VH-VL binders against Beta-1,4-galactosyltransferase galt-1 (galt-1). Designs and how they scored, part 28

Target 1, 206 residues: Beta-1,4-galactosyltransferase galt-1 (galt-1), of Caenorhabditis elegans (o16374r189to394)
Amino acid sequence: KMSICVPALFGNGYDAKRIVEFIELNTLQGIEKIYIYTNQKELDGSMKKTLKYYSDNHKITLIDYTLPFREDGVWYHGQLATVTDCLLRNTGITKYTFFNDFDEFFVPVIKSRTLFETISGLFEDPTIGSQRTALKYINAKIKSAPYSLKNIVSEKRIETRFTKCVVRPEMVFEQGIHHTSRVIQDNYKTVSHGGSLLRVYHYKDK
Key: E = the ipSAE of ESMFold2; O = the ipSAE of OpenDDE; V2 = 0.75 times the mean of E and O plus 0.25 times the DockQ between their complexes.

## First folded at step 17 (VH-VL; framework fv_canakinumab)

Design c76 (from c57 with light chain Y50R S93N; at its last look DockQ between E and O 0.77; V2 from the best seeds 0.72)
Fold by ESMFold2, look of step 17:
Structure c76 (fold): chain C 206 residues (1-206), chain A 120 residues (1-120), chain B 107 residues (1-107)
Amino acid sequence: as target 1 above (206 residues)
Amino acid sequence: QVQLVESGGGVVQPGRSLRLSCAASGFTFSSYFMNWVRQAPGKGLEWVAIIWYDGDEQYYADSVKGRFTISRDNSKNTLYLQMNGLRAEDTAVYYCARELYESDLEFDYWGQGTLVTVSS
Amino acid sequence: EIVLTQSPDFQSVTPKEKVTITCRASQRISSYLHWYQQKPDQSPKLLIKRASESFSGVPSRFSGSGSGTDFTLTINSLEAEDAAAYYCHQFYNWPYTFGPGTKVDIK
């Protein structure tokens, strides 16, 4: 019913521990499929081993994404390509698809409700193709499950340019990194959710 | 015994400021979202503002955004509403209400209210 | 902003008869709606949460129904103590909003 697209994993900003946390926590939240795009030749041995483990155990779908060369600006266009590919892989297959990085988690505000129940409520209007919601930054020293998040240090930083999307993939024509650019029909909608029911937490390491 | 007691209401001139307090007792204050809801004389309920259990996030009705500030001090079990630039349309009884995010975000307990009158 | 409207504004009802109050949202809000009761000179009290679930201690004569845009509060057999104003409240998105209220009196 729910999937996650991780459109690019290129840098050394992520370690194997974070990948494990991301996959395990989202599986517990009911995410059934996680698509990860990376250049496997550029991963260190620990990262490669971890991704192979989860791929072999059918927890993720790992897509090798390689460009013939790397130039300034190529990463932006490369991410749009992986976002588009992932959108198409989910169209007609997955009910709700999230687009986020390994350090980002979608969390229901209502503690007693599941992620799927929350998303289903936000998409109860059948004309909604996309929901975007604001990020809240959390200190990276705290690693906790979405149902019992705790913070030693809390940063109050909510900005609309830092938003993440969950979509009905069959209703989206063009997906960006932080927004839905176009739905397939003019009477379908992209809407913003102010965070009353659903939050996105972004963990920072600094 | 759960109790919410508002205070700080009174008569003020337009453009002036007023600070409301809501003293909480009989429950773990830091485990609840807190809200201010107001009711103009003879009128219905109007939501004003919310603050999350740790004080980290606040949201406001458009009618008060930029003029009112909600805050809390969990060490003193007290909710506050700083009301600046008061206008005649802010005249109302102000209630504090606790909100249960462990259930369905319902306002399960309300204070008795404190009256704010903005009059020239 | 999600606008809630209520009907009727006022209803005078013979004791023991059925009261029906409707609330309509300006957009679909699923079941993210609560009902509150406010008796004269009192603070509001929660009656029904999430459109249809009775709050603890609420008499069984009160019930709620609806989803999407149309919601109903029903009092199956009105008692004198039920004379009050009734408000719907949506919690789907900020800003939170209330309906304008429905006043119910006893004939």
Scores: ipSAE 0.615, ipTM 0.831, lowest interface PAE 1.7, mean pLDDT 83
Fold by OpenDDE, look of step 17:
Parts: sequence; C-alpha cells; structure tokens
Structure c76 (fold): chain C 206 residues (1-206), chain A 120 residues (1-120), chain B 107 residues (1-107)
Amino acid sequence: as target 1 above (206 residues)
Amino acid sequence: QVQLVESGGGVVQPGRSLRLSCAASGFTFSSYFMNWVRQAPGKGLEWVAIIWYDGDEQYYADSVKGRFTISRDNSKNTLYLQMNGLRAEDTAVYYCARELYESDLEFDYWGQGTLVTVSS
Amino acid sequence: EIVLTQSPDFQSVTPKEKVTITCRASQRISSYLHWYQQKPDQSPKLLIKRASESFSGVPSRFSGSGSGTDFTLTINSLEAEDAAAYYCHQFYNWPYTFGPGTKVDIK
C-alpha cells in the first residue's frame, strides 16, 4: 500500500546505523517497500553490508545507479532521474509513494493514528494526486543512534518551500524533489496542508 | 481533576494592550497543545491561536495575526495571550482549551472564559 | 481557509423529537471534524469527535455521521437539557475554523 523512494544516496554521508533506523522505523509505520538508489562503489563496507542484509531479506529494493558527475548541483538534478525511475516502478503497484531521504521521516501529527490512516484521510478526495508536505528541521546534535529518539529539539520555523511529497504514483506524470511538477490529468490536484496533520521531520546537523 | 482558569480580561480602550493568562492544573500541561478560542457576545466560536506542547510552533487566525502572541510557560503550567492593538471586534469571551495530539486533536477541556471588552 | 456552514441556524423543537443538524465544509476534509455543545452561559463541551465517535459521558441519543464535505449531528430524542448551541469544527488545515452554530430551543 505504501512505498518510499530514497533517491541518490551518494555523497550524503550517511552511516549504516542511520539506514537501519530509517528502514526499521518506516517498516513499523507500515511502509511495505523501500526503494534505495545507490552507487555501490561509493559506499563503505558497513553500509554495503547493511543494505545487502535488508535487500536479501526483501525489506528494500536496492537499485544501482551512477551519476555522471559528482558536483553538488549535478547531484541534486541527477536525483530527478532516480525519482522518475522510482515513480514509474511504483505505478500500479503501490497506492501511496513517499519521496524522502534517510534523514527525513513522514510523521502524523495525530499520534493515535497510523501513517496509512493519516494518508488515507489526506487523499480522501480522489482527484488529489500529490500532498506537498511541510518540513520541520530537527537539530541532530547527538551523533549516536537512534538519532530520532535522542534528537528532539526542532527549529522554530516550518519549511514550506523545501517540502517533500507523498503521491499516488499513477496520477503523477513528473515528480520533482520538493514538489510534483506535473500531474497526468488536468483535473488531478497537487495540494498542501500547512503541517496540521502530516509533516516531514528532517534530522540535520547544524 | 482537570482545570483551566482564564484571567486578565477587562475593559480596555482601542489600541491598547492586554495580556490574558490561563492557569492549568490536574494534568501534564507540557503534553498538550493549547488553544485560545473566543466568542463575541451573542456570536459563534472563533479559533484564535494554538501553541505546540513545547512552545516551538504557533499558528494564528488571520484576524489576530501580527497583533496577538500566544505563549506558554510549562514550568508554571500557564498559557498566555498577549493582545496588542486591540480593536472593538476583539470584544469577546476568551477561552483556553487543551488539545491532545495523542487522541484526535479535540478540545476536550475548556476554561470558563474571561471577558475582554474593547470600547472607547 | 476552510469555511464551514451549518443548517439550520435555529430550531425550536418539542421534547422527544428527533433533531438533525448539518455541517458542510467548503472542501473535502475526510473525518477531521468535531462537534461541540454550548449551553447558555457555559463553556463549550466536546460532543462528537472525528465525525462519528462519541466523547466520554455523552448520552447515547447523540450521534454523528458523515465524511468529506457533509456532516450530520443527530439527537435521536431531544431532552430539555439539550437546549444549546451546537458547533462543528474542522482541524484539517490552518486556520482551524468553526461553523456558525445551530441554536436548539425547547418548545
């Protein structure tokens, strides 16, 4: 029912513990499939082993991808290729697809409701193809796992520009990094809510 | 028992400021979102503002945005509403209400309200 | 903002009659709607949460239904103590908004 696309892991400096936490917590939230795009040549041994473990156990789908350049700008734009690939892979397969990084978590505001219940409510309108979700930064000062449990201090602002999306993949023609660029039919809608029901928590080092 | 007690209301002239307080007891204050809701005499309910459990986020109705500030002191179990640039249309009974995010974001407990009258 | 409307504005009913109050949202909000009761000279009280779930201590004669844009509060058999104003409230998006209210009087 729900899947996650993690585009272009290269150069982001994630460790194996971060990956474990991401996969385990999202699995607990009801995510059934996690697509991870990586360049195996650029991963350290511990990360490779971790990803292989989860891949072998069918918890993730590991997709080998190589970008032509290693510049930051190119990496950002290169993610569009993996985003597009992942969008297409999920078309007709999953009902809802999330696009986020290993240090980002979609979390319901209502704690008594599951992620699926929350998403189902947000997509109650059958013409809604995408929910552009506001982001809350968490200052990840503590560098020991589990990061999401130890780091709880958030910034005051909520980010409405650099958002992340959850979509109905069959309704989206073109997906961007922070927004849905194009829906497949004119009557389909890309909407947002100001974080009242769902938000993305981004654990970053500041 | 859960109690919410508003205070600080009174009669004030337009353009003046007033600070409301809501004293909470009988529950873990820091575990709840807190809201202000107002009701003009003979009128309906109007949501005014909300503050997150840790005070990190606030949201306001457009009618009060830029003039009102919601804040809280969890060490004192107290919610505040700083009202600046008061207008006649701000005349209302002001209620504080707690909201539990572990449930369904319902206002399950309300104070008795405090009356604010803005008049020349 | 999400605008809520209610119908009717006012009802004067005889005890034991069935009362129906409608709330409509300007957009689809799933079940993210609560109902509140406010008796004269009292603070509002939670009545129904999430469109159809009765709050603790609420008499069984009260019920809620609906999803999307149309919601209904029903009092199956009106009691004298039910004379009050009733408000729907959405928490789907900022800003939170209330319906204009429906006043129910007893004949």
Scores: ipSAE 0.781, ipTM 0.904, lowest interface PAE 0.7, mean pLDDT 92
ESMFold2 (binder alone), look of step 17: mean pLDDT 93; pTM 0.945

Design c77 (from c73 with light chain W94Y; at its last look DockQ between E and O 0.75; V2 from the best seeds 0.00; counts 0 for: pae E 2.1 > 2)
Fold by OpenDDE, fold request of step 18:
Structure c77 (fold): chain C 206 residues (1-206), chain A 120 residues (1-120), chain B 107 residues (1-107)
Amino acid sequence: as target 1 above (206 residues)
Amino acid sequence: QVQLVESGGGVVQPGRSLRLSCAASGFTFSSYFMNWVRQAPGKGLEWVAIIWYDGDEEYYADSVEGRFTISRDNSKNTLYLQMNGLRAEDTAVYYCARELYESDLEFDYWGQGTLVTVSS
Amino acid sequence: EIVLTQSPDFQSVTPKEKVTITCRASQRISSYLHWYQQKPDQSPKLLIKRASESFSGVPSRFSGSGSGTDFTLTINSLEAEDAAAYYCHQFYNYPYTFGPGTKVDIK
């Protein structure tokens, strides 16, 4: 019912432990499939081994892409390509698809409610195709796993520019990295959630 | 037992500032969202502001945005509402309310309220 | 913001009668709505949470129903102590908002 699209793993300095945490925590949150786009040539041995393990047990789908991500401007555009690919892969298959990175987590604000319950509520309106959610930065000063449990200090700000989206993939024509740019029907809506029910936490490695 | 006690209300002239306090006891203050809700005389409830448990997120009603500031001191178990540029329309009983993010964000405890009167 | 409306504004009801209060949201909010009761000269109290769940200590004569945009608070067999104002409240999104309230008096 829910999937995650990670538009780019390579070139961002993630380690295997972070990937494990990401996959495991999201699995606990009810995510059934995680699509990961990587350049295998840029991954270290531990990362490759980790990804292979999860790929073999069908928890993730690893998609190997070779794009010129080393250039800043090209990196962003490269992610758009993978986002588009992932959107299409989920169309007609997944009810809700999240677009976020390995250091970002969609988390229900209400502790007693599941992610699926929360998302279902946010998408109660059948015309809503996308929910845009602002980020809360967590200072990831502790460089050991589990990162999300050890790092709890947040910044006193909400990032409203680099938001992340959860979408109904069949309702989206064009998905960006931080927003849904186009829906497939005029009556469909892209909305922003103000954070009362859902928040994205971004664990920044400083 | 859970207690919320508002203070700081009074009579002020328009344009002046006032700071309300809400003293919390009987629970782990730092673990709860806190809200201010006001009620003008003879009128309904109006949500004013919320501050998350860690004080990092604040949200306001449009009617007070830019003029009011919600804050908290978890070490003192105290919630604050700094009200600047007060207007006659801000006249109300101001309630402090605890919000349960571990349940369904309900306001399960309210203070007795403190009256703020803005008049020339 | 999400605007909540209530109907009626006021009711004068004989004890033991059924009271129905309606709350309507300007947009679909699933079940993210609470009901509060405020008796005269008292602070508000939580009555119903998440549209239909009775809060602890609330008499069984109180019930809530609805989802999406239309919600209903029902008092089966009104008691004298139920004279109060009733407010719906949405927490679907910030800013939080309340309905304008419904005053229930006892005849």
Scores: ipSAE 0.927, ipTM 0.967, lowest interface PAE 0.4, mean pLDDT 94
Fold by ESMFold2, fold request of step 18:
Structure c77 (fold): chain C 206 residues (1-206), chain A 120 residues (1-120), chain B 107 residues (1-107)
Amino acid sequence: as target 1 above (206 residues)
Amino acid sequence: QVQLVESGGGVVQPGRSLRLSCAASGFTFSSYFMNWVRQAPGKGLEWVAIIWYDGDEEYYADSVEGRFTISRDNSKNTLYLQMNGLRAEDTAVYYCARELYESDLEFDYWGQGTLVTVSS
Amino acid sequence: EIVLTQSPDFQSVTPKEKVTITCRASQRISSYLHWYQQKPDQSPKLLIKRASESFSGVPSRFSGSGSGTDFTLTINSLEAEDAAAYYCHQFYNYPYTFGPGTKVDIK
């Protein structure tokens, strides 16, 4: 009932262990589908092998995505294309779709509630098409499991400009990286959540 | 035996500062979110601020943001509220309350309250 | 900010009668609402959590119901010790808010 769209897995700054952690932790949270967009020809051997393993075992859907022109002039629009493709893949199929990078995790604040229960509560209003919440940056030197509230936070402030979204894909016309740009009907809403029930943690290496 | 004991209330002039303390005992203090809730004389409850179990997250009511600072010292089992720029409308009984994040974020125990009067 | 309203502001009730207190939220909050009781000259005490679950030690005459925007606290067969103010509290989003309170007195 829940999926994740990872609209841009590019570059050589990511390692296979991080991808394994991402897939396994989100599966434990009840994520049923993970869509990953990357230029497969440009992946290093370890990353390519890992992504192929999970794709072959039906844990992820790996989508080969190549911009045939200079990316420095069109990078944002290239990511918007992958976000739009992923939105359409989930429309009519998935109840809630998350848009985040592989080092970001949506986590319930209430320890006794699942991610699905939390999201269902936040979307109880049937006119809500998307929820955005702020990122909480986590110092990479903290080696605690991300679901332990006692051990996972290292910063005092939430960065409100850098938010991530979960959406009902059938209600969204235009989705961005950090916001829902347009819903399909005027009476549908995009709302923001202040972090009392749901958090997004972003792991930093530096 | 769970106890929360507020202290530091009193009469203070507008524009001055006051620091409230809440001493916790009988439970593992570092396992709870902590809140301040106030009640003006004859009025209802008003949420003031929350601090998460490790002190890294703080949120404030609009009426106090920028003037009040919630903090905690888990080694001393103590919650604090630093109140700067006090105004007459800050006159209230101030309660500390523990919040159980392992359940449903309920305030399952409250202190007795301490009275703050802001008057010239 | 999520505004909670309560009805009635004040209710004077004959002992053993049923009391109904309503709380209305300015937006849908699912069941993310708690009820607190405050007896005269006392600190508040948790009564009902998550709209409908009674807290440990709360008498069975207290019950809560509702979801979305409309919530009800019910006291079946009011006792003298139930004379108090009753507050709803939403935990759906920060800032947390309380309703303005409902005072219940015994006639």
Scores: ipSAE 0.629, ipTM 0.842, lowest interface PAE 1.8, mean pLDDT 85
ESMFold2, look of step 17: ipSAE 0.603; ipTM 0.832
ESMFold2 (binder alone), look of step 17: mean pLDDT 94; pTM 0.957
OpenDDE, look of step 17: ipSAE 0.896; ipTM 0.951
ESMFold2, fold request of step 18: ipSAE 0.620, 0.611; ipTM 0.841, 0.837
ESMFold2 (binder alone), fold request of step 18: mean pLDDT 94, 94, 94; pTM 0.960, 0.960, 0.960
OpenDDE, fold request of step 18: ipSAE 0.922, 0.918; ipTM 0.965, 0.962
ESMFold2, look of step 18: ipSAE 0.572; ipTM 0.819
ESMFold2 (binder alone), look of step 18: mean pLDDT 94; pTM 0.958
OpenDDE, look of step 18: ipSAE 0.901; ipTM 0.951

Design c78 (from c73 with heavy chain D54E; at its last look DockQ between E and O 0.71; V2 from the best seeds 0.73)
Fold by ESMFold2, look of step 17:
Structure c78 (fold): chain C 206 residues (1-206), chain A 120 residues (1-120), chain B 107 residues (1-107)
Amino acid sequence: as target 1 above (206 residues)
Amino acid sequence: QVQLVESGGGVVQPGRSLRLSCAASGFTFSSYFMNWVRQAPGKGLEWVAIIWYEGDEEYYADSVEGRFTISRDNSKNTLYLQMNGLRAEDTAVYYCARELYESDLEFDYWGQGTLVTVSS
Amino acid sequence: EIVLTQSPDFQSVTPKEKVTITCRASQRISSYLHWYQQKPDQSPKLLIKRASESFSGVPSRFSGSGSGTDFTLTINSLEAEDAAAYYCHQFYNWPYTFGPGTKVDIK
């Protein structure tokens, strides 16, 4: 019903602990498939073992990806290639697909409602192909990140320069990092959600 | 018993400022989103502004954006509305209402209201 | 901005008769709509949550229905104390909006 696309895993910003937290918390939210793009040759042994464990248990799909030019000027274009591949993998298979990084979580505002119920409500109009919503930064003061979102103390601020998308993959032709660039037909819509029902939390440990 | 008591209403000239307060008691104030809703005499309800439980997010109706500021002091269990650049169309009874995000974002309790009259 | 309209603006109804009030949204809002009652010279009170769920203590004669763009509040057997204004309110997206209200009087 729901999947996540993580378009690229690069650099030292992510470790095995974050990957475990990401997979486990999103599984509890009802996410059924997580697609992770990484250069497997650059992974350390513990991270490789962790990703292999989840891949063998059918919780994630690992896609080995190498950026041909590895230059700063082409970094975002390479990431758009993984976004496009992930969109195509979900087209005709997954009802709702999220595009976010390992430190970002889509969360219902109403505590008594599931993520699927919230997304289904936002997509009740059958012509909506994508919903974009703004990031909210959250400061987690607890050193050991909890497996539950309800125990995290937040220092919230709104980052309006970046948004994240949830899409019906079959209705999207071209997906960007922060927006849907093109829907497959003119009568389908891309819309913005102001955050009254659904937020994206960006966790920072520092 | 839950109680919300608005105060600070009165008669002011156009272009002037006024500050409304809403004193809360009988519940954990810091666990609720808070709203201002107004009603011109003989007219319907109009949503004005919301502030989230930590005071870190505020949203406004277009008609008041840039002129009104919602705020809260959770240590004093008080909600505020600072109204600048008042206009005749701001004449209304102003209600504070608590919003329950643990349920369905309903306004489950409203104060009695305070009247603001803007006239020259 | 999501505009809500209500029909009728006003109705005068014989006691024990059925009252029907409609609310229409300018876009689909699923079931993200509440109904409020405001008796003369009183603050509004919550009546129906999320289109169809009665709030605690609301008499069973009140019911709500609808989803998408069209919503209905029904009073199955009008009582004298039900003379009031009735407002729909959407919480689907910012800014929050109310319908213009429907005034119900006893005939």
Scores: ipSAE 0.631, ipTM 0.832, lowest interface PAE 1.6, mean pLDDT 83
Fold by OpenDDE, look of step 17:
Structure c78 (fold): chain C 206 residues (1-206), chain A 120 residues (1-120), chain B 107 residues (1-107)
Amino acid sequence: as target 1 above (206 residues)
Amino acid sequence: QVQLVESGGGVVQPGRSLRLSCAASGFTFSSYFMNWVRQAPGKGLEWVAIIWYEGDEEYYADSVEGRFTISRDNSKNTLYLQMNGLRAEDTAVYYCARELYESDLEFDYWGQGTLVTVSS
Amino acid sequence: EIVLTQSPDFQSVTPKEKVTITCRASQRISSYLHWYQQKPDQSPKLLIKRASESFSGVPSRFSGSGSGTDFTLTINSLEAEDAAAYYCHQFYNWPYTFGPGTKVDIK
């Protein structure tokens, strides 16, 4: 019912522990499939081993992808290719697809509700194809796992510009990094959620 | 028993400041979101502000944004509302209400309110 | 913001009659709506949460229904003590908003 697309793992400086935490926590939240785009040549041995383990257990789908340039700007825009690929892979297969990185988590505000219940509520309107979800930065000063449990200090304001999306893949024609660029039909809607029920926590070192 | 007791209300002139307090007891204060809701005389309810349990997230109604500041001291089980640049339209009974994020974000307990009157 | 409207604004009802109050949202909000009761000179009290779940201690004559944009609070067999204002409240998105309220008086 729910899948995650993790575009362009390359160059982000993630470690194996971060990947484990991401996969395990999202699995607990009900995510069934996680699509990870990476360049095997750029991964260290620990990361390769970790990804292989989860791939062998059918918890993730590892897709080998090489971007043409490693420059930061080009790399960012290059993620659109993997985003598009992942969108298409999930079309007709997954009801809801999340687009986020290893240091980002979609989390319901109401603790008594599951992620699926929360998402279902946000997509109650059948014309809504995308929920552009507000983001909360967490200052990840503690560099030991589990990162999400140890780091709890957030910025005061929620971010509504650099958001992340959850979508109905069959309703989206073009997906961006922070927003849905185009829906398939004119009557479909791309809406924004301010974070009262769902938010993205972004664990970054500031 | 759960108790919320507002204080700090009174009569003030426009442009002045006032600080409201809400003393909480009978529950784990830090486990709840806290809200301010106000009601002008003879009018309906208006949500004013919310502060999350850790005190690092807060949101405001547009009508008070930039003028009011919600804060909390969990060690004192107290919620605050700093009101600056008060206007006549801010005249209201101000309620504090707790909100349970482990349920459905309902305001299950309210204080008795404190009256703020802004007049020349 | 999400605008809530209520109907009627006011109604005077004979005891034992059925009372129906409607709340309409400017957009679909699933079931993310609560109902509050406020008696004269009292603070508001939670009545119904999440559109249809009765809060603890609320008499069985109170019930809530609806989803999306249209919600209904029903008082089956009005009692004299039910004279109050009733407010719907959405928590679907910021800012939180209330309906304008419906005042119920007893004839």
Scores: ipSAE 0.827, ipTM 0.915, lowest interface PAE 0.7, mean pLDDT 92
ESMFold2 (binder alone), look of step 17: mean pLDDT 92; pTM 0.938

